# Ledger of designs, part 211: miniprotein binders against q9bqp7

Target 1, 240 residues: q9bqp7
Amino acid sequence: VPQNWFPIFNPERSDKPNASDPSVPLKIPLQRNVIPSVTRVLQQTMTKQQVFLLERWKQRMILELGEDGFKEYTSNVFLQGKRFHEALESILSPQETLKERDENLLKSGYIESVQHILKDVSGVRALESAVQHETLNYIGLLDCVAEYQGKLCVIDWKTSEKPKPFIQSTFDNPLQVVAYMGAMNHDTNYSFQVQCGLIVVAYKDGSPAHPHFMDAELCSQYWTKWLLRLEEYTEKKKNQ

## First folded at step 16 (miniprotein)

Design nB3
Fold by ESMFold2-Fast, scan of step 16:
Structure nB3 (fold): chain B 240 residues (1-240), chain A 92 residues (1-92)
Amino acid sequence: as target 1 above (240 residues)
Amino acid sequence: SPERLEEIIRKLEEAVKLFEEGKIEEAKKILEEVLRELEELIRETGDPDLEYILLLVRLALRLIEEGRPEYAIEILDDAILWLEMLIERLKR
């Protein structure tokens, strides 16, 4: 049990559309300060097992691709992910004239992969938007907040060359989603309540993306684990 | 030397802090210093892990130039993690 427990949901907020909600999706810029990001907290609190698995993965990739091939591979994976997020932001933005569109990028295998998911996405409320938990003092940059099959979700878009049919195979992705959710629910820049998460894993070959839906109960369970990771980060920082 | 690697980690942590504070030019100068130190260590040791870390720092600088400091910070955090793993291995 975390020593500094705080609820993920804000009892003063509604999950229904509000007249104060903007007509265009929110895009709050991430302010640079000393407050740790969600990704930094997660990276700094990896277990010895997670560190070992990452090192093994690296060694196996180097054996397969060679050192130069490994460098090219990791650089390409990162750039593909970045471009995928940019394409999704463009697709989900309501203003065509303000979109940064690349016709070739919009027709990538990753975009083909998510087409069936996008048909169920509507009511976009935030895109590439900063969140801050004012009480727990952490920040994040979330991908998307929108309705998925009628449920308001924090949506996280992931690219993968390997199928991930189970949520546990996505590493710390569930923790990342609930960290953003808890921050948004207590961030004064937002007026609504998010209680669900969605991790979408898109595939390079265009095969159908896997959606991993997280209901309120599952989000609450992962929230407790996130609080433990945040506590561990804070203790490590004090000892430095 | 683990001590030299620990110094590089401290510089990367400072650069991350400066990017978070919006002090882009000061942070870039620190990353340029880190690149020079990594290149020197690679020349001295031929260590492939240092070459990978160098790639991450170069990628972060490219992301800064593209106006994406949030992604650059994530890459720098990865570089710090890889340096910490390298130090653990060297101390064995």
Scores: ipSAE 0.006, ipTM 0.169, lowest interface PAE 12.7, mean pLDDT 79

Design nB4
Fold by OpenDDE base, second read of step 17:
Structure nB4 (fold): chain B 240 residues (1-240), chain A 92 residues (1-92)
Amino acid sequence: as target 1 above (240 residues)
Amino acid sequence: SPERLEEIIRKLEEAVKLFEEGKIEEAKKILEEVLRELEELIRETGDPDLEYILLLVRLALRLIEEGRPEFAIDYLEEAIFILELLIERLKR
């Protein structure tokens, strides 16, 4: 049980979209503060087992590809991921702001992969927007806030070369999503709250992406785990 | 010295820019250089804040190596921020 419990949902915010929600998605810049990012907290609180598994994976990849081959692979993965996020931001942005759609960005297997998910995405409220939890003292940059199948979600887009059909296969991504939800729900820059999360795993070969929907109950469960990770991080910092 | 920290910030900013341009290998080379410089400063000063910055840069490199480079920029930006704070402290 977390020692410092804080709710994921804000009771002061109504679930009803206020009619005054701007038609333009929010894009709040990330402020450089001494406040740890969600990603930082998660990485520094990885278990020894998680670290071991990642190192084993790395060693196996180096054995297979060689050192130079692995570097090239890693660089390509990074570039593909970045281009995918840029393409999604372009697709999800209002048409009036899309003066220069680089058509080349839209020609990817990852974009093809998510087409069936995008059909169910509407009401985009935020894109690449910063969130801050003032009380719990963490920040993050969320990919998207939109309605998925009529439910307002924090959406996190991931690229993978390997199938991830189960939410458990997404590692700490569920924790990242709920961390963003909790921060957004208590960030004064946002007038609304979210109760659901969505992790979308896009595939390079264009095969249908896997959507991992997180309802309010599942979000609450992962929120407890997030709080424990945050406490662990805080304790480690005090002991340093 | 504040000057050495400013140089590290410059290099980190350059690395972030290179990442944004898709020049991952060039960015990695700069980060490796930053690690060496930080290690030298830590040996000289024993400053725990520099040790933390070193950790952030190491984590960024690790994420890149693990095929999750999309998160590396966040760690670099945090490192830059902390360095800026350290410089402000040194100038006061």
Scores: ipSAE 0.005, ipTM 0.244, lowest interface PAE 10.3, mean pLDDT 85
Fold by ESMFold2-Fast, scan of step 16:
Structure nB4 (fold): chain B 240 residues (1-240), chain A 92 residues (1-92)
Amino acid sequence: as target 1 above (240 residues)
Amino acid sequence: SPERLEEIIRKLEEAVKLFEEGKIEEAKKILEEVLRELEELIRETGDPDLEYILLLVRLALRLIEEGRPEFAIDYLEEAIFILELLIERLKR
């Protein structure tokens, strides 16, 4: 049980569209400062299981590819993920800020992988947008807020080579989603309430993406775990 | 019981070794035994960590059938590590 508990949902907010809401998805720029990001907090508080799995994966990849091959592989994975997010932002934007699109990227296996998910996504309210929790003092950059099968969700797009059919296999991704959700629900730059999450794991070979839907109850459970990770981060920072 | 969990770890380690040696059918037989033992422990305890381990072993079997032994072994090693953590907690 976290010592500094705070609610994930804001009772003063609704998930329904408001006449005062902008017709264009919000895109608040992320401003860097001394306030930690969600990804920083999670990276600095990895569990024993996560550390073991990361080390095992690194050793296996280095054995297969060599040190230089491993560095090239990880750089390519990072670039592919970045391009995938850029393609999704373009696809989901009702206004194309850039008219030209990378045809090869739009025809990638990752984009093919998510087609079944995208057909159920509508009512986009935020894309690549910054969130800040003023009370809990953390920031983040969320991928997307939109309706998935009629429910307003914080949506996080992930790429993976390894199949991830279980939410437990996504490690900290549920924590990342609820951290963004809690921040957005209390951020004055936003007026709406989000109570659901969605993690979408896309595959390079075009295999159907695995959607991991998180209802309000599941989000509340992961929120408690996120608060514990945030508390651990704060304690570690005090002792440095 | 720590003894029962240690036996499951031993079987999972043997299955990993057999998969690495290309002895697929022998390894599958061991994983089927592990699944039966995990199902019994879950009925007795209701432990959600054991339920996740069961899912990992089932996924590993499916990945082997799909010709992806490298990912199967990775998930089996995750299962072994979780079991080792459970044993450590029981002994404390």
Scores: ipSAE 0.051, ipTM 0.577, lowest interface PAE 6.7, mean pLDDT 84

Design nB5
Fold by ESMFold2-Fast, scan of step 16:
Order: sequence, then C-alpha cells, then structure tokens
Structure nB5 (fold): chain B 240 residues (1-240), chain A 92 residues (1-92)
Amino acid sequence: as target 1 above (240 residues)
Amino acid sequence: SPERLEEIIRKLEEAVKLFEEGKIEEAKKILEEVLRELEELIRETGDPDLEYILLLVRLALRLIEEGRPEEAIDFLEDAIELLEFLIERLKR
C-alpha cells in the first residue's frame, strides 16, 4: 500500500464535453524542469525481474547483431516509433499543412496495422500534450485523448517487431497510461475527466493492431501500482 | 509457497510443449488454469512480481488467439524464468 495514496479520478470533473472545451485538440508543450517524468520514474524503479529481462534481451540482440548492429537496431526502432507517432498525430489532427503527407503514411505497415482501431476513434481532445500532477509532482507527455468506441480514453500507441517484442514495455505500459490519466484529471490545463485507457500495439508487418482496453476498475488497480513506483522513486532520490 | 510456484512452472512448460506440437486448444486450457491459479496467489499475497507474470501469460493467450504461437512461447518462457527467480528468492 502506497503511503501517499491519492485518487486517480477527480470527483469534480465530467467526461462530457462542455462549451469551454476547445474545438481543436489541446497540445500543451512539455516544460523542462526538475519535476520527474513518468518515463524517468518507471526507468529508475524497474524491479530486479524487469532488469533481468532487459539484460537478457540486450545480450541476445548483441550476440545476434554485434555491438554496432545493436546500436543501429535500437536507433531504427526509436526512429520508427517516432515516425509512427508523427503519422498518427497528423491523421488525428485537423492541421491542413500535414494533410498531403497522410496519404503516403497510410502505406506503412504500422499505419496499416492500426487502421481498424482508428475507425473506432473520434472526438479527439488532446494530441502529444503535456500533463502535470500538481499534488504528486510528476509530468508526462501523453499521445492522445479521444473516444474509443464511445468511451473517453487516454490512448497510448506502441509499436512491436516480429519476432522480438520489447518485454519491458509490456510491464509498464498500463502504469504509463494511468499515470497520464491521473495527472490529466488533476491538471488545471484540462477541464474534463478520463476514466479509461487504451494501449494499441501496432505491428511492422501490417498485422492487425492489438487494442488493450482498460476500464475504470482496471485503471484504479494499475494506479495503485503507479503510486508505489512513484513512492519508490521519491525514496531513491531522497537517499542519493 | 515454492511448491505452488513449481506446479505453475510445470504447467507452463507443458503448455509450451503443446504449442510447439500444434495442440493449440489443449495448451490454451492449461494457460487458463495457470491464470486462475496466479490470480488466487495474487489475492493471497499481493505480490507485484506475480502480477507481472500474470500479465505475461495474458499476453501469451492473446497472441495465441491471433495465430502467433511463436511469440506467445517467448512470453511463456519469460514467465517461467521469472517464476524460477521468485522460487530462488523464497528459498533463501
């Protein structure tokens, strides 16, 4: 049980749109400061088992590709993920300047993979937008807030390569989503409440993406785990 | 209990063998039993490491349902390895 428990949902907020909500998706820039990001907290608080799996994966990749090959592979994975996120922001954004690029992006394997999910996504409220939990003192940059099959969700887009998926990202993906959700629900830059999450895992070969929907109960369960990770991070930082 | 964790490892190893043999439905039944046992252990212990193992087994089942048994086997082997580490920790 976390010592600094705080609720994920804000009882003073609604998930329904109102007249003060912007007509275009919010894109609050992430400010550089000393407050830890969700990603930093998770990276600094991996369990011994997570560290073991990460090291095992690295060793296998280095054995197969060599040191230089591993660096090239890692750089390419990062670049592919970045391009995928840029493509999704463009597709979901009302920005006219990016419209012509969208036609070429629709031919990528990852974008093909996610097409059936995108058909069920509407009512976009935030894209590539910063969140800050003012009470718990952490920040993050979320991918998307939109309705998925009629439910307002924090949506996180992930890429996976066959046959070597990233094991570490599967452990922390739900924690990342609820961390963003809790921050947004208590961030004064936003007026609405999110109670659901969606992790979408897209595939390089165009195989149908996997949607992992998280209802309010599941989000609450992962929120408690996120609070434990945040507490561990704070303790480690204090004891340096 | 190390004995209960060892039983789960044996079931996961049998499921991997069945998947390698193409006996998908038989292997899925074993994984469903493993999920129920892990959920019960988590209720009893609150062990966060067991929750990560549960997640790996759930991901493996989803991959199987999508016709991706090779990737599912990789997740199951990782679950077995994590369980072995938990047993080692308990025996110390």
Scores: ipSAE 0.000, ipTM 0.194, lowest interface PAE 11.7, mean pLDDT 80

Design nC1
Fold by ESMFold2-Fast, scan of step 16:
Structure nC1 (fold): chain B 240 residues (1-240), chain A 92 residues (1-92)
Amino acid sequence: as target 1 above (240 residues)
Amino acid sequence: SPERLEEIIRKLEEAVKLFEEGKIEEAKKILEEVLRELEELIRETGDPELEFILLMVELALRLIEEGRPEFAIDLLEDAIIFLELLIERLKR
């Protein structure tokens, strides 16, 4: 599919704040439907190489931790990620009472890790909000849309438990960000334009988080790759 | 192109050996050189397998900086396997 038929940016939208924009961050609920999610598309279009590496990673982890230990590790990673996202939503929400209630979450190592990034985050527009690409027919749930160092970004918060990285998620993270960006830019529930992405990798031990900024050119490059994955998913679905 | 990939494999094998000998800084210099060579090949070919291998080497370097060379070695060995498979495909 030619990228010029399905651009990532919407020429009818501005990236500037507008007086009619809501002062409270948007949180559109993700509704169940037959339209595929970004996560499902990416999972269903992994290359043979990605699958092989994922399986080798699982084997190495099981050898190190045992079967029960691997299960516990995987469950723990999921729960820590969920709690980290909940804490960030609370911190970035303008509601003071919510921040007070979640005070214990604010002291985690992951939250300590992102403090220097959060100092550069302002103008929050959306938190844990559903996006849908009206034309390409896919949906997603993005973490955050806010200004980072003065630029409006789709921000994706990731946790990394040193030293055990998840290779698959590292590979697909930029695709996930641009997929959300393209969807939001063409979703009638939103009125603004996002042209940049930010992947923030936070660490459990409180070590400084790594920000991976994606400018408009880089987002455009990954958008082309996302469109190929979406096309592959669609072809697989029709050949049944 | 296959000859350049074979050179990259040799450098990765040397880096693994240096890590096993505890020569971390020497091994890191070789990985940085490998990253530069992979970036150049990607620019020339646009091969998505090379982009994937680049990410593996970048992740290995990060793990080493975090003090976990054993996981970095496993990842580098995986990168060598994928480069060998790529060379086999290209020689056909």
Scores: ipSAE 0.013, ipTM 0.257, lowest interface PAE 8.7, mean pLDDT 78
Fold by OpenDDE base, second read of step 17:
Structure nC1 (fold): chain B 240 residues (1-240), chain A 92 residues (1-92)
Amino acid sequence: as target 1 above (240 residues)
Amino acid sequence: SPERLEEIIRKLEEAVKLFEEGKIEEAKKILEEVLRELEELIRETGDPELEFILLMVELALRLIEEGRPEFAIDLLEDAIIFLELLIERLKR
């Protein structure tokens, strides 16, 4: 049980969309804070087993591709991920704010992969927007807040390519999503609350993306795990 | 040496801080310095983990140049974590 319990949901915020919801998605910039990111907390609190598995994976990849091949592979993975997020931001942004859509960004297997998910996405409220939890002292950058199949969600977009990307991203993704939810629900820059999460895994070959929907109950379960990770991080920093 | 890696971590943390302050050009200068230090360490040690970290910092710089500093920050934070893990292994 976490020593410092804090609720994921804010009872002071109504689930009712206030009529004043801006028609334009929020894009709050990350502000400089001596505050750890969600990603930093998760990475520094990985288990010894997770660290070992990542190192083993890296060594295998270097053996298979060589050092230069591994560098090229890693560069391509990061570049493809970036382009995918940029393309999604462009697709989900209102047409009036669309800078010249690089048509080349839209011609990817990942974009093809998520098309069936995008059909169920509406009511975009935030894109690439910073969240801060003032009480628990962590920050993050969320990909998207939108309605998925009529439920308001924090949506996290992931790319999957063969060979399998870092195993770290798969196991802690639910923790990342609930961390963003909890921060947003208590961030004064946001007037609304989210109760659901969605992880979407896009595939390079254009095969249908896999949606992982997280209801309020599942989010609450992962929130407890997130709080434990945050406490572990805080303890490690006090002992350093 | 663990001490050289700790200094690189400090510089990366400073670069992240500068990015968050909107001081992109100052942050880029620090990252360029970090790249030089990493390249020197790689020449000395041949450590493939340092090569991976170097790549992450290079990618971060490219992202900044492309006008996507938000993604660069994530990569730099990841690089810091990998350096911390490397230091822990070297101290065992």
Scores: ipSAE 0.012, ipTM 0.269, lowest interface PAE 8.9, mean pLDDT 84

Design nC2
Fold by ESMFold2-Fast, scan of step 16:
Structure nC2 (fold): chain B 240 residues (1-240), chain A 92 residues (1-92)
Amino acid sequence: as target 1 above (240 residues)
Amino acid sequence: SPERLEEIIRKLEEAVKLFEEGKIEEAKKILEEVLRELEELIRETGDPELEFILLMVELALRLIEEGRPEFAIDILEDAIEFLELLIERLKR
């Protein structure tokens, strides 16, 4: 159990839309500051086992692709993910841009992959929006908050290139989602409650994306694990 | 013991084959059996390499739940390799 336990859900909030809610999705910019990001906390608290598995995966990739090939592959995965997120933000935003159309054309496979998921997404409340947990002192940038099949979710969009998916994002996807959820639920910039998560893995070849839905109980379970990682980060920083 | 580790390898190989055939639920059941067997062996031996293998199998199951079976297969192949190396060490 975490020493500094804090609840993921805010009992004073509701997931119901209110007339006072913004008419457009919120997009609060992420400010640079000394408060650690979710990704920083997770990166700095990998277990010895996680580090070992990542190193083994890296070695196998380098053996297959060469050092330059591995660097090129990693860079390409990063760029594809960035463009995919930009395209989704534009698609889900009331304001469509020429950039969205250009990115959609360049990343048609990934966008095609998520079409069936997008049909079930409505009531977008936030896009590429910063969250901060004032009490637990961490920040994050979430992809999307919207209703998926009628349930308000923190939605995280992932890309996968078969057969060589990028392992570094795999261990902590649910922790990332619940960290954003807990922060948003206690961030004064937001007025609503999110209790569910959704991880959507899109495929380069356009094959149907896989949705991984996380109900409130599952989110609570991962929240406890996130609090342990945050506690470890805080203790590690004190000793530097 | 080497024989018990060889049985785990056999089950992991079967799971990989089932995933490649798209038989996801059957493969998941085998991985769940492997997790139980690894947990028992870890309690008996305290071998840290078995703890790494347990984490690999747990990760593979999670990747399958996230719709990334191709990566799960890659991790399971690594687990098989580590088990083979462990067996070689034990036979020495």
Scores: ipSAE 0.013, ipTM 0.259, lowest interface PAE 8.3, mean pLDDT 79

Design nC3
Fold by ESMFold2-Fast, scan of step 16:
Structure nC3 (fold): chain B 240 residues (1-240), chain A 92 residues (1-92)
Amino acid sequence: as target 1 above (240 residues)
Amino acid sequence: SPERLEEIIRKLEEAVKLFEEGKIEEAKKILEEVLRELEELIRETGDPELEFILLMVELALRLIEEGRPEYAIEILDDAILWLEMLIERLKR
């Protein structure tokens, strides 16, 4: 149990749209500062088990591809992920010019993979937008906030290539989603409440993406784990 | 084979339930069966994702031996999630 617990949901907020809500999805830029990001907190507080699995995966890949091959593989995975996010932002944005610029990105297998998920996505409220938890002092950049099958979700888009997926953030993906959720729910730049999460894993060959839906109870469970990671990060920095 | 992966998921779910009930030795036997099945599938397919799943199950058994079943359950839940993603990619 964390010693300084704070609620993930804000009782003063609603998930329903208001007349005061902007008609265009919010896109607040992430600004560099001394406040830690969600990804930094998670990377600095990986469990020994997570480190072991990551290092074992890395060694396997190096044995198969060589040092240079491994570097090229990880670089390509990163680039594919970046392009996938850019394409999704373009598709979900109401701006016509963005869709025109990303025409070639829209023809990827990853985009084909998520088409069935996208049909269930509506009411986009935020895209590639910065969140800050003003009380707990952390920041993040979330991918998307939209309704999935009628429920307002923080949506996190992931890519996986056959046969060798990048595993680094797999175990921490639910923590990342709830960290963004808790920050947004208490960030004065936003007026609504999110209670659900969705992790979507898209595949390079166009195979149907796998959606991992997180209801409010599951989000609350992962929120407690996130608070413990944040506490560990804070203590670790004091001993730096 | 999606059918064999589905059977492995069933066994992992049973093991998690048994650990939650404090039936450690019964759950460990099921995980040992899963390890054998994964080793056979890896030998047959050479699928590197299955090697990662194997490592997760091995780690879960070590955590049980160290008296940390809560962590073991967390790792097994992640393994189940990963296998479900593999099955979805192989089918539909």
Scores: ipSAE 0.000, ipTM 0.167, lowest interface PAE 12.2, mean pLDDT 79

Design nC4
Fold by ESMFold2-Fast, scan of step 16:
Structure nC4 (fold): chain B 240 residues (1-240), chain A 92 residues (1-92)
Amino acid sequence: as target 1 above (240 residues)
Amino acid sequence: SPERLEEIIRKLEEAVKLFEEGKIEEAKKILEEVLRELEELIRETGDPELEFILLMVELALRLIEEGRPEFAIDYLEEAIFILELLIERLKR
């Protein structure tokens, strides 16, 4: 499979809390580097299959909404996603936030959608935090690391407008999660071990969000696929 | 072949109709037949676009099992659309 395989999990780390763990969630800023981000690697190594699906989705949306309508739609999706992430960071952070802004964000349908998931989330260890894999040379900015139903997870929050679930990068979501996980497990800024992933798809109309839990075995399977994508990216850049 | 892809489209359309009529178990059986046929075609052709369609049908079945058939219909409609484009390209 990958020519230079590297393990996703770090045998020197535990997923249990210990005295060296910070009392507040970590929020390490992403530094500007020549080192590629997870999203860059995935975007530059899309398969012909993924490019075809994305192209067909765009074509269908443009036919339905028109060029300007499509631009407005994608802009709104991006803005709603950003606000959703801001609201979740505020909700999960122990720090006081701007009250008036928080109140408006908390009224969104997306936040209503995730309420049943949030009640099972505790022990937040990182929020909007940078990760770097020093050996494999990639970086990322993860959404959240917290316990979901008692298991420490890299949690990725996604928004979706029912009933149009297909959007750019949908099939790469598990790869994104395990890439962050592997980086965090080998990043000296963190001391704990993450073995599980969670992709939460929240809905604009407030319908219950879909949690897609990834156990250690599934994470290991997707990790191998991520390593292949990273290898492809490295080879493409070397040949330019 | 285009003929086999057209047969898959017909089965997917029938499954969508059955879901709209609330006949979940009958629709599910048809999707399971579609998965089998797609797996055969993938083995024969190695076509990555067929693997995408397989994934969409698998996601639809998962949504049905979770009690969300309305979202399954959207994945099936996308699969039909992609298959129609693939057939059009093959007929050129």
Scores: ipSAE 0.000, ipTM 0.213, lowest interface PAE 11.8, mean pLDDT 78

Design nC5
Fold by ESMFold2-Fast, scan of step 16:
Structure nC5 (fold): chain B 240 residues (1-240), chain A 92 residues (1-92)
Amino acid sequence: as target 1 above (240 residues)
Amino acid sequence: SPERLEEIIRKLEEAVKLFEEGKIEEAKKILEEVLRELEELIRETGDPELEFILLMVELALRLIEEGRPEEAIDFLEDAIELLEFLIERLKR
């Protein structure tokens, strides 16, 4: 799929806030459909090299922790990520209604890790919100759209156990971000344009999070790679 | 490109040996060189696999500074294996 047939940016949109835009961040629920999600497309189109690296990582972890220990580790990583996202949504929402669960999560090392990044985040436009690319027919659920250091970004929050980061999520992360960006830019539920991405990797021990900023040029490069993965997914499904 | 990746592998292998021998400062200097070379290649190619390798090396360096060389070595060995697969892909 040539990039010029399906551009990531919509020239009819601005990154500036519109007076008609809600003052509360958008949170459009993800509707279950036959349309594939970004995560499904990426999972179904992993390269043999990616599969090998994931299997190798699993093998090493199982040797260290045992089969049951590995299961416990992976479920804990997933749960910690979920709680981190819930805490960030609470922090970034202008309507702070802290539940007991959210209060406990605000004291986590992951939240301490990300404090210096949050100081540069403002103008939140969307939180935990569904996006759909109407022409390319895929959906996703993005974490956050906000200004980072004055630039409107799709922000993806990641957690990492400092010694052993989750290989799969790190590996395709830029593709996930640009897929959400392209969908949002062509989704009629949104009126603004996003041209930048930010991947924030937060650490359990509270050590400073790593921000990976993606400018418009880098996003365009990853968009081309995402289109190839989407095409591969479509062809595989057609040939079943 | 394959020659540059092979050079990085050799440096990472040398760093692992130095860490195993307790020569922490010498190994750290090699990792700092590797980080600079990976940043250059990422700017040139935009390859997401190189960004992941960069992250592995950065995390290994942080683990060394925390006095955790065995865990750092695991990350460096994973980085070497990923680089070997990238080279195999580039060979045709």
Scores: ipSAE 0.005, ipTM 0.231, lowest interface PAE 10.9, mean pLDDT 79

